VH-VL binders against o27280. Designs and how they scored, part 16

Target 1, 266 residues: o27280
Amino acid sequence: MDSMNVPEVLEIKRIVEESESVKTFIFSWDFRREVRPGQFVMVWDFRDEKPMSVSLIDPVRSEIGISIRRVGEFTDRVHGLSEGDLLGIRGPYGRGFELMGRDILLVGGGIGMAPLAALADEATARGMRVDALVAARTADELLFLDRLEAAGVNISTCTDDGSCGFKGFAHERLLTLEENHDMAAVCGPEPMMFQVMRILDERDVPAQLSLERYMKCAVGICGQCCLDDTGFRVCAEGPVFWSQELSRVREFGRYRRDPAGRRVPW

## First folded at step 13 (VH-VL)

Design C7
Fold by OpenDDE, look of step 13:
Structure C7 (fold): chain C 266 residues (1-266), chain A 118 residues (1-118), chain B 107 residues (1-107)
Amino acid sequence: as target 1 above (266 residues)
Amino acid sequence: EVQLLESGGVLVQPGGSLRLSCAASGFTFSDYGMTWVRQAPGKGLEWVSSISGSGEWIYFADSVKGRFTISRDNSKNTLYLQMNSLKGEDTAVYYCTRGDYSWPLDYWGQGTLVTVSS
Amino acid sequence: DIQMTQSPSSLSASVGDSITITCRASQKISKYLNWYQQKPGKAPNLLIYEASTLQSGVPSRFSGSGSGTDFTLTIRTLQPEDFATYYCQQSLSTPYTFGPGTVVDFR
């Protein structure tokens, strides 16, 4: 009936406080409309629209969750909302993660854990063994630990300041972990993902990485999220890419483009 | 032509502080991560620190963590290394080089000598 | 940390010779290895990155090979300006450690 490109006005069913800066907004969802971990939705607060990863997929409760980090004006407004308030949601869009094998490694940094948390739920539901390396600057920024633990995920934490788990960066911690995974899914800051990808490459572990770029249309038309040299549209060909694909993307881990299209270094 | 020029290397006492500068030219400074590499007299090369183009992503060798700070001013095309609590083993020629985690160290300055001695 | 070693520590050769320097990592580093040349009193210069890619401006007589833990730098038809110290560096993970260097001097 309705175009998938028309925002559906949904009521915030619940809000989960994940951290000081991250909230998960839960909505009722009609699962006749399929959604996969790694896909994103466009969230519309009736003033602006931003892409957000789906962090919760619960067919039993007929709910989805969107985790949002407070980082700017849009997210400030959204974080000011309460249960019962309305948001526009259109999607899902993009290519999600593919699961393969028996053992999967998740490497996430900060809010990058959002799509990985959803992936973890699916993987564990399928009977896969899931290891997760959860990284953040500080302990209080580590996301979804209780949720992951409850799902049966083997968690390793990493913090820049050593306030929890390994003191250092995700790629450093990864070098100290076992190399027995059939695939890996990675999401977080690109400098992290870049270095993690190299380690996974060294280990011959197939890896999927989720990119974040400025998106406007989400349907591969406007080109705002187009990656240099390849023409990959993050909203259409991504946001999940295989490491082999990203190896062709020169800008990956090096720079991005801002809303004005200007090149901005990481 | 890419050029990197280090400055600030002097004699300093143990426990002292020193700030090195590296003036960059010949390329868009902000597009590249930068790295400090040092070489003790008659010794090999040692990676010290790297900083991304924006300055947000910083890495240090364990030997200097907590004592050294790396920074950059993209408006001035300048890379800095603030060295505190200097030790004798910090005595070295310090090289400014273009590159970081995402790129090899493809251009180097001529280095500046830091001597830590009582 | 990933430890890097080189062999030999020094070697003597003549102009026109072909020489090979070996670098070994304490663990697998795939192709993430760089080679640098340093002459006395000068800054290092990048020769090879990602194990085998020749840096722009570097003579084709330089070549790199290897993957995993063992890498080699080969200089064919050694020239007078090639007498220097050569360093390998892993770029897989921090800290980005260098090998101890190989001194190539004239016989």
Scores: ipSAE 0.918, ipTM 0.953, lowest interface PAE 0.5, mean pLDDT 96
Fold by OpenDDE, fold request of step 14:
Structure C7 (fold): chain C 266 residues (1-266), chain A 118 residues (1-118), chain B 107 residues (1-107)
Amino acid sequence: as target 1 above (266 residues)
Amino acid sequence: EVQLLESGGVLVQPGGSLRLSCAASGFTFSDYGMTWVRQAPGKGLEWVSSISGSGEWIYFADSVKGRFTISRDNSKNTLYLQMNSLKGEDTAVYYCTRGDYSWPLDYWGQGTLVTVSS
Amino acid sequence: DIQMTQSPSSLSASVGDSITITCRASQKISKYLNWYQQKPGKAPNLLIYEASTLQSGVPSRFSGSGSGTDFTLTIRTLQPEDFATYYCQQSLSTPYTFGPGTVVDFR
């Protein structure tokens, strides 16, 4: 197998506390191995392995960042780590975002902003105009605002409780924005993404959406991340999909599968 | 066979409260979002509220925001609509429907009549 | 909010006739439109979703077309059981508003 599939043991160079539940782990990275926004890596803590989106790509500093939300046993262990500790990283895997045009809209919810933050950096570096709709349940869960602002991104925020910006969901805020873009990138809860996708479709804005699914192998073999009906493997054909592709995926926005393969509603 | 059965519709005074229930059968209840739609006597249909399968995604019409609450008990295959601060304008047949933002409303109950009058 | 209108508000036709009902949205809604049939004293039934997809179990004499702001429901050979009120509904965004309905009576 390709050496890419062997985890490289890397030292945590820095840890950025993004929120109460989200930390960004920064690693030294050899950019001879290309990585694109929207791609993911498998993070190995020597007990378990989980896919994580790349949230920072810095060729100047030769660093990558992985933002991890504390949601379970694995992430709990990882959140307990300190700078200087070791993690295994293999990848990157999957299809990343493709940048098109001059004006891009980013719509992100919660930890879904992780890959979008990386995309924002690339887009702004290319001289693109970037608008970002950043959504979260509460103000304290909004991610990467300072980073996005520093990059020159035009930010609009929305929170479920109205503690910051528009009170409501991202798709609701989007309805109030009339500006058109050349393309959109979306990542977050699937109910949000589903509705955002419809709005963008109505507006004839090409959209790419990043899905999160339970993954095991990350190389398109085990089938754990297969989407119903289409057979799309999120790790291989995704995680970034075009809206036209997702329109054929019945489960999108409706349910997901847990590690046991059971349907879980959104 | 998919079945939805509403209950709880009665005569209530303005300012009163009422809870409607919808018993679902014939399908995996938790797999589907649910919706309440109401119809005033001799009038058209009005979307009231929707709730996702997990119950985490909830939507309301402006006309009922702050007054109505939608919930579900997947263990009982039951959808609820808690209606507070009822007004005369809330008088309607309330329908329980299967579907939400991701599906058309493909199955409907027979409805339950709520009458708000002094 | 997206406002929905229908035309005509009512129409009379004979068995065997072909009728067309129009629905218009106040803004573009792509294909996100559903059609419902409601018979007197009964709950609505889904006929068409996403503008043109026939719901399972619905007779083929029903068809939907349109996109953007203008949509049509067509019944090619009207049957006695088609006496009802027909509603369109946009499914693009909340609130998911309905049209005012079109009453189809028989001559």
Scores: ipSAE 0.935, ipTM 0.966, lowest interface PAE 0.5, mean pLDDT 96
Fold by ESMFold2, look of step 13:
Structure C7 (fold): chain C 266 residues (1-266), chain A 118 residues (1-118), chain B 107 residues (1-107)
Amino acid sequence: as target 1 above (266 residues)
Amino acid sequence: EVQLLESGGVLVQPGGSLRLSCAASGFTFSDYGMTWVRQAPGKGLEWVSSISGSGEWIYFADSVKGRFTISRDNSKNTLYLQMNSLKGEDTAVYYCTRGDYSWPLDYWGQGTLVTVSS
Amino acid sequence: DIQMTQSPSSLSASVGDSITITCRASQKISKYLNWYQQKPGKAPNLLIYEASTLQSGVPSRFSGSGSGTDFTLTIRTLQPEDFATYYCQQSLSTPYTFGPGTVVDFR
């Protein structure tokens, strides 16, 4: 039986406070099990299990980092843990980002910067030129700025309230940026990604976007992460999709489905 | 059939406040974003504000930011526009329409007239 | 902000004519351009979205074309009910600006 589908109980090695609401939990990781930027893991606190973004992939230190935003009961419990405490981790799962060309644009909103931070590390290690548009509602929610700067990433920021950088939404800032990228990677709130995708498509920039949906199995058998009309499973064919794949997905940017299968708007 | 009915337009003095309502029927209200568009007498259309189906994503024209708020009550199938610090240039017919960043403005109400005058 | 212009600002035409209205965006907006019709004293009505897709119930004499910055609304075989003001609107990005309108009046 392949152990990647069964949670491995791992000790929290370090906790990094990224913001008031976001912590990165770092674990030792055996890289015989490869991890790619854009893949996710299921985190088990021995009561419940949720998909979480991998934000750090460090084969040199044999570490992975998982960034978790405090948004509810499960994440409140996990945020209350300390170094040395245990979590179950299964994965990684899903299709990650694929790098191409020399010049990449990253567009991230809030916690969506987590997988993009991992991608930025890989892109800069390959010698690519990386521009990042980092978006949040407020300055305090901008994530990974120091890490991106240290990696040599050219950073543009925007905040809804104007407290840092451009005042406005990511798609509005994007309209003012140069159109000279070979590809883009996008992750954040789905309404942001929808609007950003349309601009990137108009510019003929190949774009990959990372979606989030309700998940139970994470291995493609339960159907909870399926996208309407196409049957794409976010946990298997995604979470990273090309923009041309998403252009055929009616629900993208418009709604999602809850565990009961009900249509829920964004 | 889809129906949108605005109400609340009246004469208001500059600096005053007013709340507009839009009653929706004939569709699942919470599935759709909603938009306010206004039209000054004899003038063209001006987008004012949009709100997503959940109410979480809200957008405003620069001319009304900080003065207007948009909200919805999905249990009552009602869209609202709270207008504060009203100015003469806010005088217009205000239309409730179905749509937002993800949908075209496909159904429109008949409008409600707001007049801001001393 | 993406500015929208329309040409002509007004025109006179007879029933049975074919007319063309143009709309231009200040920057590329792909296909994200909508057309609306507004009769005097009435609310606007959606005619076309995504540049060329007819809204349900709109007569086939209406058509739209264009992509990028230049768009066209064509009305073939103008009918009495088509005398109205026509607006374009970009829907690529906020603010969702409208064109200034084109008044189609009968001769």
Scores: ipSAE 0.719, ipTM 0.877, lowest interface PAE 1.6, mean pLDDT 91

Design C7
Fold by ESMFold2, fold request of step 14:
Structure C7 (fold): chain C 266 residues (1-266), chain A 118 residues (1-118), chain B 107 residues (1-107)
Amino acid sequence: as target 1 above (266 residues)
Amino acid sequence: EVQLLESGGVLVQPGGSLRLSCAASGFTFSDYGMTWVRQAPGKGLEWVSSISGSGEWIYFADSVKGRFTISRDNSKNTLYLQMNSLKGEDTAVYYCTRGDYSWPLDYWGQGTLVTVSS
Amino acid sequence: DIQMTQSPSSLSASVGDSITITCRASQKISKYLNWYQQKPGKAPNLLIYEASTLQSGVPSRFSGSGSGTDFTLTIRTLQPEDFATYYCQQSLSTPYTFGPGTVVDFR
């Protein structure tokens, strides 16, 4: 039985420590529940439920991986779990990335590399050329570099503090890279995505960007994930949007709303 | 009405430090990013640093990286610029302005003069 | 860094004239170009953002155009209060570089 709106309780098969603050939790998965890069799942720790990006989609081994950064009480509790412990998972939800052409650029910031790592695997499996710009505050926070290299991805790095690669922000590094790509996929802190989108638009590169918003139902009925101006529901029409869709959303890059509906700046 | 009032500009010696303040009123301060722009005497405008509404997103011109820090106290509606290791080329009127990577610089203070001279 | 140039560096004009100031970026910046006006001894004011959008309260005699690398500011029917220095600024990427300015003098 397929209970998409009720969490399935799954055993943690394996935990990969991606960095000091990021772990990937791997589960056995029945791929009759199809999963696409850019879709998300709701993770339930028996107290609270949060949306998380899928970072590994492996139908051959019947596994999915969910990468989680430690940022608060919920994620602290999840990071304290061990292999064999249980988590509830419902989904997947949302619109994933669409691949086109032969040459793709990935631009990821921090944990935003998680869904892009899954996309990179699919793109390379299709025979696409994949370039990735991987950004973080420090070298220790750059994610998935070894995995991307093993997949044949051409990696450029940047760090805010210059500890690895280009010293500066993703949009600043991108401006120095002149490459004609058929498309781009972007995921990371929304201010980064806003600035990256402007450069991609200037270069006429079709871009898809993955947004993060507060979610309750995850299926588009409660209204908690709606964007101002357009009424787009991040959980239904997104989380992946085309850059032209986001150009009509004044909120994008400028603010978000908390669970109480108040504006919160970036 | 939107008001921005800079203060703290004085004469300092090279190598010295100085903190500038900008008092904001007439708008919800935390909703907006803020920017410092400077203008050397007889010269044009130079972008110095920007900070997002939350204070989490901070950008600097290369000429000041590592020497200046930017901060804000949203509970006091105040923007700050901490200037260390001052050089003669830092002599300028420093303007507080509303805007960042996501907004044009739409409201400006009247500026405060910093002079770095031995 | 994206360098910005302006021409002319200065010009003289009379009330009622129509003038044009140009701004050029060292690389394509799409529409991400702002114009500011600064009167002597005063802070700058935003006139135009995104190349052609007038800031609220700016008279319709001001207009902006351009995309890519070449941009213009036009002031139709120059008024006494328009004698000032005009700066362009790119807002595509950090550092948010200003042009060197164009001084518009009376007479």
Scores: ipSAE 0.710, ipTM 0.874, lowest interface PAE 1.6, mean pLDDT 90
Fold by ESMFold2, fold request of step 14:
Structure C7 (fold): chain C 266 residues (1-266), chain A 118 residues (1-118), chain B 107 residues (1-107)
Amino acid sequence: as target 1 above (266 residues)
Amino acid sequence: EVQLLESGGVLVQPGGSLRLSCAASGFTFSDYGMTWVRQAPGKGLEWVSSISGSGEWIYFADSVKGRFTISRDNSKNTLYLQMNSLKGEDTAVYYCTRGDYSWPLDYWGQGTLVTVSS
Amino acid sequence: DIQMTQSPSSLSASVGDSITITCRASQKISKYLNWYQQKPGKAPNLLIYEASTLQSGVPSRFSGSGSGTDFTLTIRTLQPEDFATYYCQQSLSTPYTFGPGTVVDFR
């Protein structure tokens, strides 16, 4: 196995509190291991290991940032760490986003904005026009707004409770947005992505969507991240898929599988 | 055989509350989203609310937001609709149906009549 | 909200006729259009989903077509049991609006 399959123990260089429930952990990174927006890493806290999205890719400072939402025991333990503490990191893994054209739409829900923030940085650096639809349940959970604004991204917000921007769901806001994009990149809760994908497909906008699935090996061997129907491995052929690839996957938007392989509805 | 059986429809006063139930059988209830659709006497169909299989994703028509809540008990194979602050325009037959944002409404109960009148 | 209209609002037909009901959405909804049949005093039944896919057990005399904003339901060789009201419903986005219905009466 190469060095990507064994966690490297790294020191937490800096912690950014993105919201009450989301922190970004920043590490020094040797960019001989290239990292692209939409790829993920496995984060090891010396007891358990979970896939996490890369939200900051800074080759100039030799840093990466990994954004983690507190949702359970593993992420609770990680959120309790301080600068100077250690985490194991292996990767990056998976297929990242591909940029095309001049105009890109980002649609992100909650922590799904993490890989899209990294993509926005790359897109603006290439001189692309970037529109972002940033969704959350409440205004306090909208992520990366200041960073996106500083990068020159044209931001639309929506919140379930209406506390910021459009009151409603991302797919409902999307119906009112202009259709002049060369591509879209989507990441967030899978029911949101399912409904967004249908609208983007109707508009003939090439769309790439980033899936989350349970992962164990992250290199495509164990089969835990396989999608029904196609056999696509989220950790290898994904996590970023084209909408046309997902149209062949009945599982998408409808259910997922737990660590025991049982069907779990959304 | 898929079966959906609604209950709880009665005459209530405006401003009152009522809980409808829908007992499901013949399929793995937790695998499917569920929907309430209503039909006022002599009128067409109106989507009221949908809930995903896990109960995590919930949607409402504007006409009932803030007044109705939808829930499910997957251990009892039962869908609920809690209806508060009832108005005359809520008078309808309420159908329990299987489906949500990800599935068409493929099986329907017989409906239960709610009448809101003073 | 995506508004749905249907035409005609009612029609009378004879056994053996071929009839067509149209449904129009106020904006493009791709193929995400369902058709339901409701007989008097009964719950609706799903006939067609995703514009053209017949639900299991639906007779082949029913067919659906369309994409975008304009959709049709066709009943070939109308039977006595096809007396009913037919509703279309868009399923692209919330709220999942129904059309106003088309009443098919037998002469």
Scores: ipSAE 0.718, ipTM 0.877, lowest interface PAE 1.5, mean pLDDT 91
Fold by OpenDDE, fold request of step 14:
Structure C7 (fold): chain C 266 residues (1-266), chain A 118 residues (1-118), chain B 107 residues (1-107)
Amino acid sequence: as target 1 above (266 residues)
Amino acid sequence: EVQLLESGGVLVQPGGSLRLSCAASGFTFSDYGMTWVRQAPGKGLEWVSSISGSGEWIYFADSVKGRFTISRDNSKNTLYLQMNSLKGEDTAVYYCTRGDYSWPLDYWGQGTLVTVSS
Amino acid sequence: DIQMTQSPSSLSASVGDSITITCRASQKISKYLNWYQQKPGKAPNLLIYEASTLQSGVPSRFSGSGSGTDFTLTIRTLQPEDFATYYCQQSLSTPYTFGPGTVVDFR
C-alpha cells in the first residue's frame, strides 16, 4: 500500500467556527502531496473513520481545512476536540472538480459548500468570474459567506424559511437567475442537485456535481459506495461527476444506501 | 401490482377543511416521491403538490400554497393532503400519483371527488 | 411559470388513421416533457416521458418527439381504445404545468 493510505497523525492547528453545527479544522499540510478541490480525506479519531471534503487549500500557509458538520457520534466526538489535539488523516482521494471557461457558477447547499469554497478560491486565483448560490435551511446555517465575499465571489443566498435572501430552495432561486456561465459546480442535498442539474441542462451549461455516500475503504475496493446500475464507485470514479454521468445513475436524487445497504429515501 | 387508492373526498362548505388519504401498495412506498393532481369537472389536469420519499422536500402550486399541507407515513404506505380554507375553485377530482421531481407520474389512483359548495 | 399549449384542442379520426398532437412550452424545457392519456371517467395514464421514452406497457404505435419548446405525440395506427384526451406536462420546474389537453374522438 502506498504511504498515502496510512493515516498521518496531525495536530489540529486551528478551529474555525463556521456555524452552530459546522467547524473547520485546519492542519499543516505537505503540499508535495497534491490536493484538489472536490477531493476528500479520511478522518480518523482513533475510534472510527469518516470521509470529509477538503474545504480549504492554502499552499502559502501550507495548510488545509476540513469542514465537518455535527451529525452523529463520530462528528460529535470530533467537535469536542480542541486546538492542539490529534486526528488521523489519510488521502486525498477521489476525483476533484475540473475548471474550465471564464465564468463559473457554484450552487451549494449546507455542508455541500465545503468543497465549493475550496473551488472558489482556485477559480478566483485563476482570474475566473465566480458566482455562488449559497443555500441553507436557515440564515444561521449559511456557510463561508465572508470568505467567499473576501475572495471576490458574487454571492446569492437562499434559505428555506426566508430568513436570508431568497425564500425557497436553491433550484428555485436559480430559475430567477438568467445569467449564463461556462461551467457549474454543484454540491448539496441530492434533491436540490438533481433539479439544479436539469435547469443547467436546459441552459446548456456543463455541470459537475459532487456526491456524498457512505464510504469505508476510500480506495475502490470494498464497494460500499457503489452506485446502483452503473457500478460507479463514489470514492474512485467520484465524488465529482459530470451531469452526463449522473443522468445514467438511477438512484441519484432518489435514494441512497446506508451502511447496512438499505435504501434510504431523500 | 402498483395500486393507489384515494379516499376522503366529500361535500364541504367554503372555508371548511378536509383531509384526503392515499393508500399505496405493490411497491416500496418510501423509494418514491408522491404527487397530488386535481381535475375540476370538465377541465384539465392541475398539479397541486409533491413530496419526496423522506417527506423533507415539499412543493405546492401557488393556488394552494398556505392552505394545503402534504404529508406521508411510510410505515403505513399512506399519502395525505390536508386542505384548509377550501374555496369553490378547489372543487375537483383529486388524484394520488406516484412520482415527483425525479420521476414521471407513472401510476395514478382512480381519484376522489372533493366538492366545495355552500 | 411555464405555460403549456396544445394543438389541436380536438380532432376527429377513424380507426387506422395516423394522428399527431403538438405541445408547446412558453420557454425551453429541454426534453423534460411527459404525455398522458385519459379516458372519460378514468385516471390518466403515462404514455411517454422525457419527450420520447415509451412507458413500459404502452403500445409501440405511440411515439413522442421534440426538444426545447415544441413537442409531438404521434399515434401511427389509431385503435378504438385510443379515443381519449391527451395531455402534455413539463417536468423541468414547479409548478409542473399541464397542457390544456387534446380530445381525440371518432369521426
Scores: ipSAE 0.936, ipTM 0.967, lowest interface PAE 0.5, mean pLDDT 96

